VH-VL binders against Oxysterol-binding protein-related protein 5 (OSBPL5). Designs and how they scored, part 8

Target 1, 118 residues: Oxysterol-binding protein-related protein 5 (OSBPL5), of Homo sapiens (Human) (q9h0x9r126to243)
Amino acid sequence: VVIMADSLKIRGTLKSWTKLWCVLKPGVLLIYKTPKVGQWVGTVLLHCCELIERPSKKDGFCFKLFHPLDQSVWAVKGPKGESVGSITQPLPSSYLIFRAASESDGRCWLDALELALR

## First folded at step 19 (VH-VL; from x3 with light chain V33L)

Design y4
Fold by ESMFold2, last read:
Structure y4 (fold): chain C 118 residues (1-118), chain A 119 residues (1-119), chain B 107 residues (1-107)
Amino acid sequence: as target 1 above (118 residues)
Amino acid sequence: QVQLQESGPGLVKPSETLSLTCTVSGFSLSSYYVHWIRQPPGKGLEWIGIIYFTGRTRYNPSLKSRVTISKDTSKNQVSLKLSSVTAADTAVYYCARHTFGSKYYFDYWGQGTTVTVSS
Amino acid sequence: DIVMTQSPDSLAVSLGERATINCKSSQSVSNYLAWYQQKPGQPPKLLINWASTRESGVPDRFSGSGYGTDFTLTISSLQAEDVAVYYCQQYYRTPLTFGQGTKLEIK
C-alpha cells in the first residue's frame, strides 16, 4: 500500500540537493532516480529511524531521517533483488536530509512518515 | 464512488459553538486528507483547516483560537467545531479532500451545509 | 498570508468567443495553483491543477498557464454551460487562499 509518493530533494554531507522519487509504504521509504525510469536508488528501513524537522534558510521545508546510533538505515537489497543503488553520488549510511518544495508539502510528508514509523 | 457529506444544525445562536460532521465514503481517512472550507452568502471561499493522519491540525490564523477539527477514522467522520460564533460565521460549510499526496488542491467536495447564525 | 487577486471581477463574453481570467498572487506560488468552477447551488469543481494540468473530464476548451505570481485561465470557445464563478487557489503554503472569484456570463 502506498501512503505517499513524490519527488523530494535529498542530500547528505554535501551541500547540493538531488531530486529523487520517494515512495512511502508502511515501514519503508523507497527511493528511485525518477518515476519515469524507475531506477532504484535505495530503500530506507523506517523501523530503525527517527524523524525531526530541520530548520533551513532555503525556501521549502526540511526534515531529517536518521539512525539514532549512527548505524545504516538502508536495506541491503532492492525490491527486485538489486544489490547496488544507481545514484552517482554517495548518500550517507545513517541519515538523509530532505527538502520538500513547500511547507505544506513538508507537513504532509512529516505526518505520513510519522505514521509509517509506527 | 467518492463522496463527502456535511451534516449538522443549520441554525446556531450567537456566542455558541457551531458543530458539523463530514461523513466520507469511497476512500479512507488513512489515505486522504480532509479539509474544511466555508463560503459566506454571495462571497468567496475561505479555508478553515486540515486534519492530518496523526491527528495534528493546522488552521487558518484568522479562526485559529475558535476552531477545532477532529476525526474518527473508524466512523469515516471528520468534525468541525467553531466557538463563539457571530453573524460573520454564517456560510455554507464544505468538507473537501485534497488529491492523493501532499498537494492541497481539492478533487472532491461535499455538497455543503448552510449554517446561519441567528442574531 | 498569500493574497490571490483575480481580474476581472466579472466578464461577459459572446458564445464561441475566448474568455480569459487572470489570477495574481502577492508572492510566488511556483506552479502550485488550481482553478475551480462553481455553478449556483453547487460546490466548486476542480478544473486545473499544477497551473496547467486539466482534470479528467474537463473539456479541452479549458486551459491554464502561468508560473510564479501571474496565472491565466482560458476558455477557448465559450459554451452556454460555462456560465459560472471561477476561482483560483494557491496551495504553496497555509493558509490556503482563493481568489475573490470571477463571474463569467454570456453576452
Scores: ipSAE 0.721, ipTM 0.898, lowest interface PAE 1.0, mean pLDDT 90
Fold by ESMFold2, look of step 20:
Structure y4 (fold): chain C 118 residues (1-118), chain A 119 residues (1-119), chain B 107 residues (1-107)
Amino acid sequence: as target 1 above (118 residues)
Amino acid sequence: QVQLQESGPGLVKPSETLSLTCTVSGFSLSSYYVHWIRQPPGKGLEWIGIIYFTGRTRYNPSLKSRVTISKDTSKNQVSLKLSSVTAADTAVYYCARHTFGSKYYFDYWGQGTTVTVSS
Amino acid sequence: DIVMTQSPDSLAVSLGERATINCKSSQSVSNYLAWYQQKPGQPPKLLINWASTRESGVPDRFSGSGYGTDFTLTISSLQAEDVAVYYCQQYYRTPLTFGQGTKLEIK
């Protein structure tokens, strides 16, 4: 059951944002390069994550998903048994930083993620 | 078939609390967000607020001190309370849902209910 | 708050002619703009989302354009059933705000 789906900008320790397609379901966040089939990047296992807002006066809205014990947040296999995602550079193992295009978008994503973490 | 229906008293005395209910059908309050919007007679539209899936709310700052939005997902109901009303609160009150996801444009509206504030 | 200002406040256009309604925001809203039609005694009806995307079932004589702060709703050939008040709405930030409305009449 899909709770929410949209493109979000994602980064890790590098300051470069990558726009990725995010599909939120209970317990998981599926990340694709585009909505197109065959473009899986990774799957975040939400049961091990915490969520924190990064409020800002800038345009957009930032938040972070992370493992509180600094362990991996990623599923080992993709939804079709893939072993390796399609992205060319690795995202961090224990956290992701997200940027929604607007504050209103970000408020919905925070709400939907809080629900999916339960 | 998606439907939203507002209900409540059409007449409210000054200084009292306006209380309205939006009953929804054809969709789940766990899948779509519902907002309240009002329109004074012959005037434009004013957003009142939203209730999120988790029960958190966000209100128009112009009304925030007087407004409460709540929901009962098991009854498919979203409620609006506006305290300390004056003649300026006379309006048609709508509930509306925004499209699936995080973009706050309203694809379905209730028919609206007229509330008059008068002694 | 993002102020949405429509122009003109009212407009009279002959049947079959082009009607143009403008909407300006006090700050950039990207393409986070919707247009609504409201006929007397009815709730608003969504016409356009994302500044230019027609909602399902909306006739192709309705078109939207713009980005940032300046937006336009165009009715390419006015029909009698198009008599209504038209509102723009930004959904970039809360509070969500609407333009003051533009009343479209047949000349």
Scores: ipSAE 0.743, ipTM 0.897, lowest interface PAE 0.9, mean pLDDT 90
Fold by OpenDDE, fold request of step 22:
Structure y4 (fold): chain C 118 residues (1-118), chain A 119 residues (1-119), chain B 107 residues (1-107)
Amino acid sequence: as target 1 above (118 residues)
Amino acid sequence: QVQLQESGPGLVKPSETLSLTCTVSGFSLSSYYVHWIRQPPGKGLEWIGIIYFTGRTRYNPSLKSRVTISKDTSKNQVSLKLSSVTAADTAVYYCARHTFGSKYYFDYWGQGTTVTVSS
Amino acid sequence: DIVMTQSPDSLAVSLGERATINCKSSQSVSNYLAWYQQKPGQPPKLLINWASTRESGVPDRFSGSGYGTDFTLTISSLQAEDVAVYYCQQYYRTPLTFGQGTKLEIK
């Protein structure tokens, strides 16, 4: 069951933003390069994450998923048993910072993630 | 079949609280957001507020101090309460379904219920 | 709040002719713009989302364009059943806001 799906910008380790397709399901956040399932990037395990809103001076709405003990938030395998995700800019291991295109989008993502983290 | 239906008293006295219920079918309140929107006679549309999956709400600042939106997911019902009503609150009140996802436009509407504020 | 202003307030167009309704936002809303059609005694009906995408079942004669602050709804060939009030709505930021509406009639 898909709770939420949309393109979000994710900040890489080099502090650049990459637009990626995000699919929220119970317990997991799936990240893809495109809406095509064949371009899976990674899976975030939500059971080990906390969520915080981050203020932004720029357009958009920012929030952060992070592991409170600075451990990896990523699953080892993809939804189809993939061991290697599609190539993208390097992403942090223990946290992800997201930016939604609008405040409205961001509010929905916060709500959906909050629900998924319960 | 997606359906929304507003219900409640059609007449409310000034200073009293307007109370309406939106009953939905064909979808779950755990999967879709619901909004309240009103339309005064012969006028345009005014957004009242939204209720999120978690039960959190967001209201139009113009009505925030008087509005309460709640829901009972198990009953497929969304509630609207507007306190301290005046003649200015006379309108057709709609509940509308938020399209799937995060985009705040409305793909399905109730037929609306007329509420008149009069002494 | 983002103020949505439609023009004109009312429009009379002959059958088969083009009808054009404009919508301006006080701030950029990107393409977060929807158009609705409302007939008497009925709730609004969604016609266009994302400024230019027709909803399923909407005739091809309806089209939307624009980005940022200026948007347009066009009916290429007006039909009798198109008589209604049309509203634009931004969903870029809350509170959600609508234009004041444009009443479209047959000339």
Scores: ipSAE 0.896, ipTM 0.950, lowest interface PAE 0.5, mean pLDDT 96
Fold by OpenDDE, look of step 19:
Structure y4 (fold): chain C 118 residues (1-118), chain A 119 residues (1-119), chain B 107 residues (1-107)
Amino acid sequence: as target 1 above (118 residues)
Amino acid sequence: QVQLQESGPGLVKPSETLSLTCTVSGFSLSSYYVHWIRQPPGKGLEWIGIIYFTGRTRYNPSLKSRVTISKDTSKNQVSLKLSSVTAADTAVYYCARHTFGSKYYFDYWGQGTTVTVSS
Amino acid sequence: DIVMTQSPDSLAVSLGERATINCKSSQSVSNYLAWYQQKPGQPPKLLINWASTRESGVPDRFSGSGYGTDFTLTISSLQAEDVAVYYCQQYYRTPLTFGQGTKLEIK
């Protein structure tokens, strides 16, 4: 069951933003390059994550998923058993910073993630 | 088929609390956000507020102090309460479904229910 | 709040002619703009989302354009059933806000 799906910008380790397709399901956040092609980038395990809102200096709405013990938030395999995700800019291991295109979008994502984290 | 239906008293006295219910079918309140919107006679549309999956709400600042939105997912019902009503609260009240996802436009509306504030 | 201002307030157009309704936002809403059609005694009906995407079932004669602060709803060839009040709505930020509406009539 998909809770929410939309494009979000994710901040890489090089502090650049990449637009990625995010699919929220119970317990997991699936990240893809595009919605149609289905190139799987990674799976975030929500059971080990905490969620915080982050003030943004730019347009949009930012929030952060992070492991409270600085451990990896990523699953080792994809939804179809993939061992290696599609290549993107390097993403942090223990946290992800997201930016929604609008405040409205961000509020929905916060809510949805909060639900999924329960 | 997706349906929303507003219900409640058509007449409310000044200073009393307006209470409406939106009953939905064809979809789950666990998967969709619901909004309340009102329209005074002969005027435009005013957004009242939204209720999120978690039950969290956001309201129009113009009404925030008087508005309460809640839901019972098991009953497929969303409630609106507006306290201390005046003639300015006379309007057709709509509940509307937020399209799937995070985008705040409304693909389905109830037929609306008229509420008149009068002594 | 983001203020949405439509122009004109009312418009009379002959059958088969083009109708143009403008919507301006007090600040940029990107493409987070929807258009609704409302007929008497009915709730608003979603016509356009994302400024330019027609909702399913909406006739091709309806089109939306614009980005940022200036948006336009166009009916290429007005039909009798198009008589209604039209509203733009931004969903970029809460509170959600609507234009004051444009009453479209047949000349």
Scores: ipSAE 0.883, ipTM 0.946, lowest interface PAE 0.5, mean pLDDT 95

## First folded at step 21 (VH-VL; from x5 with light chain K27Q S93K)

Design w1
Fold by ESMFold2, fold request of step 22:
Structure w1 (fold): chain C 118 residues (1-118), chain A 119 residues (1-119), chain B 107 residues (1-107)
Amino acid sequence: as target 1 above (118 residues)
Amino acid sequence: QVQLQESGPGLVKPSETLSLTCTVSGFSLSSYYVHWIRQPPGKGLEWIGIIYFTGRTRYNPSLKSRVTISKDTSKNQVSLKLSSVTAADTAVYYCARHTWGSKYYFDYWGQGTTVTVSS
Amino acid sequence: DIVMTQSPDSLAVSLGERATINCKSSQSVSNYLAWYQQKPGQPPKLLINWASTRESGVPDRFSGSGYGTDFTLTISSLQAEDVAVYYCQQYYKTPLTFGQGTKLEIK
């Protein structure tokens, strides 16, 4: 059951932003390169994560999903048994920083993620 | 068939509380957000607020101190309360369905219910 | 709050002619703009989302354009059933705000 899906910008380890397709389901956040071809990048296991708004002076809306003990947030296999995600850019292991296109979008994403984390 | 239906008293006395209910069918309140919007006679549309999946709310600052939106997902109902009403609160009140996802535009609207504030 | 200003407040257009309604926002809303049609005694009906994407079932004579602060709704060949009030709405930031409306009449 998909709770929400949209493109979000995700900050890489080199501090640049990549637009990725995010699909939220109960307990997991699936990340793909694009919605049309659906190449899997990674799956975040939400049960181990905490969510925090990340105030920013930049346009849009930032939030952070992180492991409170600095362990990996990533599932080891993809939804079709993939062993290695299709990497557009290196992503952090224990956290992800997201930017939604607007403040209103970001509020919906925080709400949906908070529900999915429960 | 997606439907939203507003209900409640059409006449409210000044200083009292306006109380409306939106009953939804053909979709789940666990999948779509619902908003309240009002339209004074012969005037434009004013957004009142949203209730989110978790039960959190966000309101128009112009009404924030007087408005409460709540929901009962098991009854397919979203409620609006507006306290301390005046003649300025006379309007048609609509509930509207947020399109699926995070974008705040409305693909379905209720028929609207007219509320008149009169002594 | 983002103020949405429509122009004109009203216009009259002959059947089969083009009608143009403008909407301006007080700050950029990107393409986060919707257009609604409202006939007397009815709720608003969604016509266009994302500034230019027609909703299913909306005739192709309706088109939207614009980005940032300046937006346009165009009806390429006015029909009698298009007599209504038209509203733009930004959805970039809360509070959500609507234009004051444009009344479209047959000349």
Scores: ipSAE 0.681, ipTM 0.889, lowest interface PAE 1.4, mean pLDDT 91
Fold by ESMFold2, fold request of step 22:
Structure w1 (fold): chain C 118 residues (1-118), chain A 119 residues (1-119), chain B 107 residues (1-107)
Amino acid sequence: as target 1 above (118 residues)
Amino acid sequence: QVQLQESGPGLVKPSETLSLTCTVSGFSLSSYYVHWIRQPPGKGLEWIGIIYFTGRTRYNPSLKSRVTISKDTSKNQVSLKLSSVTAADTAVYYCARHTWGSKYYFDYWGQGTTVTVSS
Amino acid sequence: DIVMTQSPDSLAVSLGERATINCKSSQSVSNYLAWYQQKPGQPPKLLINWASTRESGVPDRFSGSGYGTDFTLTISSLQAEDVAVYYCQQYYKTPLTFGQGTKLEIK
């Protein structure tokens, strides 16, 4: 059952934010290019991830979701058995940096992610 | 049908604690956040605070040393306590449902309950 | 805290005429702006979210616009049922804050 869904800006090593549709369920974060289901990007397995607020000088609110042992956070298959995700730029295997558009949005996402990580 | 219903004493003496309960129906407290908001007579709206799914809270800094929000998800209840009340706390108190998701606007409101602080 | 200032404090508009209510924030709130209608003895009712998106069941005569710090609620053809106090609310950061309200009356 869906805990939360919204667009978030996501990046990895490169200095380029990509706005992606995030759907949060217990134990997983599903990532799509847009709210359309057929544009799956990847699925983050939350069971081994850690979550931390990431200080930022920029407007909005940043946080990081990462594997503490630098292992992959990605599921091998999509929610409908897809084997190939669609991405607009490469994302790291072991972490993602998120930017919510506002501080209030970010606090809500941290709360929901804390619940989903349990 | 979605409903929020505030209840509690309408009269509270100065220096005492005002205590209100919001009973919700037609939705789950595990799916939607609930806020408390108040409106003094003839004045505008003031946000009091939110309780999150994990039980964490955020309060208006103007009130936060005096405010406690709690919930009992199994009873569909969100509670508000405001300590050390004065006449300035006389208001209509509302509970309001956060729209589904992360955006902090309110799609359903309770009818409100009037609390008067008087000797 | 983000201060929301509405103008005018009150206005009177003839039936069928256009009413315009302005809301200004002390800091940018992007498009994180909602409008509420409140009639006496009733709770606020959500009209507009995201600065310009009408809630389900809200008549087409209500429209919102703006981004950043300057926002407008427009009622294109005033009806008798539109007599109320109107509030803007920012949801960019906590504490959530509302404008002081604009009382709309029939002239």
Scores: ipSAE 0.643, ipTM 0.875, lowest interface PAE 1.5, mean pLDDT 90
Fold by OpenDDE, look of step 21:
Parts: C-alpha cells; sequence; structure tokens
Structure w1 (fold): chain C 118 residues (1-118), chain A 119 residues (1-119), chain B 107 residues (1-107)
C-alpha cells in the first residue's frame, strides 16, 4: 500500500539538489528518477531511520532521514530485486535531506514518514 | 462512492462547546486527510484545521486556542470541538476531504451542518 | 497568513459572454491555487487545481491561469448554470486561506 507519492528534491553528496520521485510505503521509501517504475534509484529502510525537520531560510520545506549510528539507510535490493539503482548523483549513505516544494507538502511528508516509521 | 456527512446540534448557547462529527464513507481515514471549514451566513470560507494520519493536528491560529480536532479511524469519524462559542461562530460547518497526497485542496465536501449560537 | 483577494466582489455578465474573475495573493503561492464554485445551499465544488487544471467533469468553458500572486478564472461563454459564488484558495501553506468570493450573476 502506498501511503504517499510525490516529487521531492534530495540533496546529494555534492550538495546539489535533484528532483526525484518518492514513493512511501510502510517501512520503506522508494526513490525513482521518474514516476516510471523502471527507473528505481534506491530504497530507504525506515526501520533504521530517525526523522527531523530542518528549518531552512531557503524556499521549500526541508527534513532529514538519518541513521542514528551513521550506518547505511539503504536496502541492498530494489522492490523487483534490482541490485543496481539508476544512475543519479551520489547520495549519502547514512542520511538523506529532502526538500518539499511547499510548507504544506513538507508537513504532509513529515506526517506520512512519521507514520511509516512506526 | 466517497461521502462525508457532518452531524451535531444545530443550536449551541454562548460560552458552551460546539461539538460536531464528520462521518466518512468510500475511503479510509488512514489514507486521507480531513479538514474542517466553516462559512458564516452570507460570508466566505474559513479554514479551521486539519487532522493528519498520525492524529496530529494543525489549526488556524485564529481559532487554535478553542479548537480540537480528533478522529476515530475505525469508526470513520472525525470530530470537531470549538469551545467558548459566541455569535461569531454561527456558520455552516463543513468537513472536506484532502485530495490524495500532500496537496491541500478539497475534492469532496460534506453537505455542511448549520450551527447557530444563540442564547 | 496569506491573504487572498478576489476582484470583483460581484460580476454581472450576459449569457454567452466571457466572465473573468481575478485572485491575488499577498505573497507568492506558486501554482498552489484552487478555484471553487458554490451554489446556494451547497458546499463548494472544486473546479480548478494547480491554478490551471480542470477537475474531471468541469466544462471546457472554465479555465484557470496564473502563477505566483496573480490568478484568473475565466468562463469563456457564460451559461445559466454558472450563476454562483466563486472562491480561490491557496494551499501553499497553512493556514489555508480563501478569497472573499465573487458573486457571478447573469446580466
Amino acid sequence: as target 1 above (118 residues)
Amino acid sequence: QVQLQESGPGLVKPSETLSLTCTVSGFSLSSYYVHWIRQPPGKGLEWIGIIYFTGRTRYNPSLKSRVTISKDTSKNQVSLKLSSVTAADTAVYYCARHTWGSKYYFDYWGQGTTVTVSS
Amino acid sequence: DIVMTQSPDSLAVSLGERATINCKSSQSVSNYLAWYQQKPGQPPKLLINWASTRESGVPDRFSGSGYGTDFTLTISSLQAEDVAVYYCQQYYKTPLTFGQGTKLEIK
């Protein structure tokens, strides 16, 4: 069951923002280059993550998923058994910083993620 | 089919608490957000608040001190309580469904219930 | 709060003529703007989302445009059933806010 799906900007290790399609399910956040299922980027395991809001002076609404012990938050395989994600900018291993396009979007994502983290 | 229906007393005395219930069908409160919106007679629309999946709420600051929104997902019900009512709280009260996802526009509305505050 | 201001407050248009309603926001809401139609005794009905996307079942004569702070709802050819009050609403941030409404009547 999909809890929420939308585009979010994700900050790469090079401090660049990339717009990616995010699909939230219980226990996992699936990330795709596009809404097309064939372009899987990665799967975030939510059971090992904590969530915090990141106040920003910039446009949008930011929040962070992170592993409290700085371990990897990523699954080794995709939802269809993929072993290699689609090429995108390098993403951090132990955390992800997201930016929603609006405050309203961000608050919904925070809520949905909170639910999914349970 | 998606339906929302407001219910509650149509008359409330000043200083008392207004209590309304929104009963939904055709969708689950675990998958959709629900909002309360009111409309005084002959006037525009005022957003009251939202209840999120987790039960977290967010209210209009103009009403925050007096408003409580809650839900019972198993009963498909969302509740609104507004304390210390005055004549200014006389309005048609709507519950409305937040479109699927994170966008705060309303694809389905209840028919509304009229609440009159009068001594 | 983001203040939404519609203009005009009331509008009378002849059947078959174009009706134009404007909505301004006190700050940019990007395209996070919806339009509703409300007829007497009924709840508002969603017409337009994302400033310019018609909801399913909404006649083609309805169109929305704008981005940022200035938005417009246009009825290309007014029909009798279009008599109603129209509201714009921003959903960029809370609290959600509506325009004061525009009453559209037949001239």
Scores: ipSAE 0.895, ipTM 0.949, lowest interface PAE 0.5, mean pLDDT 96
Fold by OpenDDE, fold request of step 22:
Structure w1 (fold): chain C 118 residues (1-118), chain A 119 residues (1-119), chain B 107 residues (1-107)
Amino acid sequence: as target 1 above (118 residues)
Amino acid sequence: QVQLQESGPGLVKPSETLSLTCTVSGFSLSSYYVHWIRQPPGKGLEWIGIIYFTGRTRYNPSLKSRVTISKDTSKNQVSLKLSSVTAADTAVYYCARHTWGSKYYFDYWGQGTTVTVSS
Amino acid sequence: DIVMTQSPDSLAVSLGERATINCKSSQSVSNYLAWYQQKPGQPPKLLINWASTRESGVPDRFSGSGYGTDFTLTISSLQAEDVAVYYCQQYYKTPLTFGQGTKLEIK
């Protein structure tokens, strides 16, 4: 069951933003390059994450998923058993910063993630 | 089929609290957001607020101090309470379904219920 | 709040002719714009989302265009059943806001 799905920008370790397709399911956030091709990038394990809103002067609505003990938030396997994700800019291991295209988008994502984190 | 239906008293006295219920069918409140929107006679549409999956709400600032939206997912019901009503609160009240996902446009509406504030 | 302003407030168009309704936002809403049709005694009906995408079942004579602050709903050939009040709505930012409505009648 998919709770939420949309394109979000994710901040890489080089502080650049990449637009990625995000699919929220119970317990996991799946990240793909595009919805059409379905190139799996990674899976975030939500059971170990906390969520905070990140007010920003930049366009969009930002929020952050992070491991409170600075451990990896990533699953080792993809939904189809993938062991290696599609190549993208390097992403942080212990947190992810997201930017939704609008406030309205961001608020829904915050809500959905909050629900999924319960 | 998707359906929303508003219900509640059609007449409310000034200073009292308007209370409405939206009963939904054909979908789950755990999968879709629901909004309240009202329309004064002969006028346009005013967004009242939204209730999210978590039960959190967001209201129109113009009504925030007087509005409470809640839901009972198990009963497929969303409630609206508007306190300290005046004649300005006379309107047709709609509950509407938020399209699936994060986009705040409304694919299904209730038929609306008329609420008149009068002494 | 983002103010949505429609123009004109009322419009009379002959059957078979083109009807054009404009909607302007006080600030950019990107393409987060929906159009609704409301007939007397009925709730609004969603026509267009994302400024230019027709909802399922909506006749192709309806089209939406625009981005940022200026949007347009066009009915290429007005039909009798198109008589209604039309509203634009931004969903870029809360509070959600609607245009004041445009009453479309047959000339």
Scores: ipSAE 0.905, ipTM 0.954, lowest interface PAE 0.5, mean pLDDT 96
Fold by OpenDDE, fold request of step 22:
Structure w1 (fold): chain C 118 residues (1-118), chain A 119 residues (1-119), chain B 107 residues (1-107)
Amino acid sequence: as target 1 above (118 residues)
Amino acid sequence: QVQLQESGPGLVKPSETLSLTCTVSGFSLSSYYVHWIRQPPGKGLEWIGIIYFTGRTRYNPSLKSRVTISKDTSKNQVSLKLSSVTAADTAVYYCARHTWGSKYYFDYWGQGTTVTVSS
Amino acid sequence: DIVMTQSPDSLAVSLGERATINCKSSQSVSNYLAWYQQKPGQPPKLLINWASTRESGVPDRFSGSGYGTDFTLTISSLQAEDVAVYYCQQYYKTPLTFGQGTKLEIK
């Protein structure tokens, strides 16, 4: 069951933003390069994550998923058993910072993630 | 088929609390957000608020102090309460379905229920 | 709050002629703009989302354009059934806000 899906910007380790397709399911956040199936980037395990809003001076609405013990938030395999994700900018191991295009989008994502974290 | 239907008393006295219920069918409140919007006679539309999946709410600041939105997912019902009503709260009240996802536009509406505030 | 202002408040257009309704936002809403049609005694009906995407079942004569702060709803050839009040709505941020409405009548 898909709870929510949309494009979000994700901040890489190089502090640049990349627009990626995010699919939220119970317990996991699937990240793709595009909405087309087959370009899987990674899977975030939500059971080990906490969620916070992250204020930003830039346009958009930011929030952060992070592991409270600074451990990896990533699954080893993709939804189809993939072992290697599609190439994108390097992403942090223990946290992800997201930016929604609008405040409205961001609030829905916060809500949906909160639900999925339960 | 997707349907929303508002129900409640059509007449409320000043200073009392307006209570309405939105009953939905054809979809689940666990998958779609629901909003309340009102329209005074001969006037435009005013957004009242939204209830999220978690039960959290967000209200129009102009009404925040008086508005309470809740839901019972198992009954497919969303509730609106507006306290301390005045004549200015006379309106047709709509519940509307948030399109699937995070975008706050409304693809389905109830027929609306008229609420008149009068002594 | 983002203030949505429509123009004109009302207009009369002859059958078969073009009707143009404008909507301005007090700040940029990107393309987070929807248009609704409301006939008497009915709830609003969604016509356009994302400023220019026509909803399924909406006639081709309806079109939306714009980005940022200036938006336009156009009916290329007015039909009798198009008599209604039209509203723009931004969904960029809460509170959600609507234009004051434009009453479209046949001249």
Scores: ipSAE 0.905, ipTM 0.954, lowest interface PAE 0.5, mean pLDDT 96

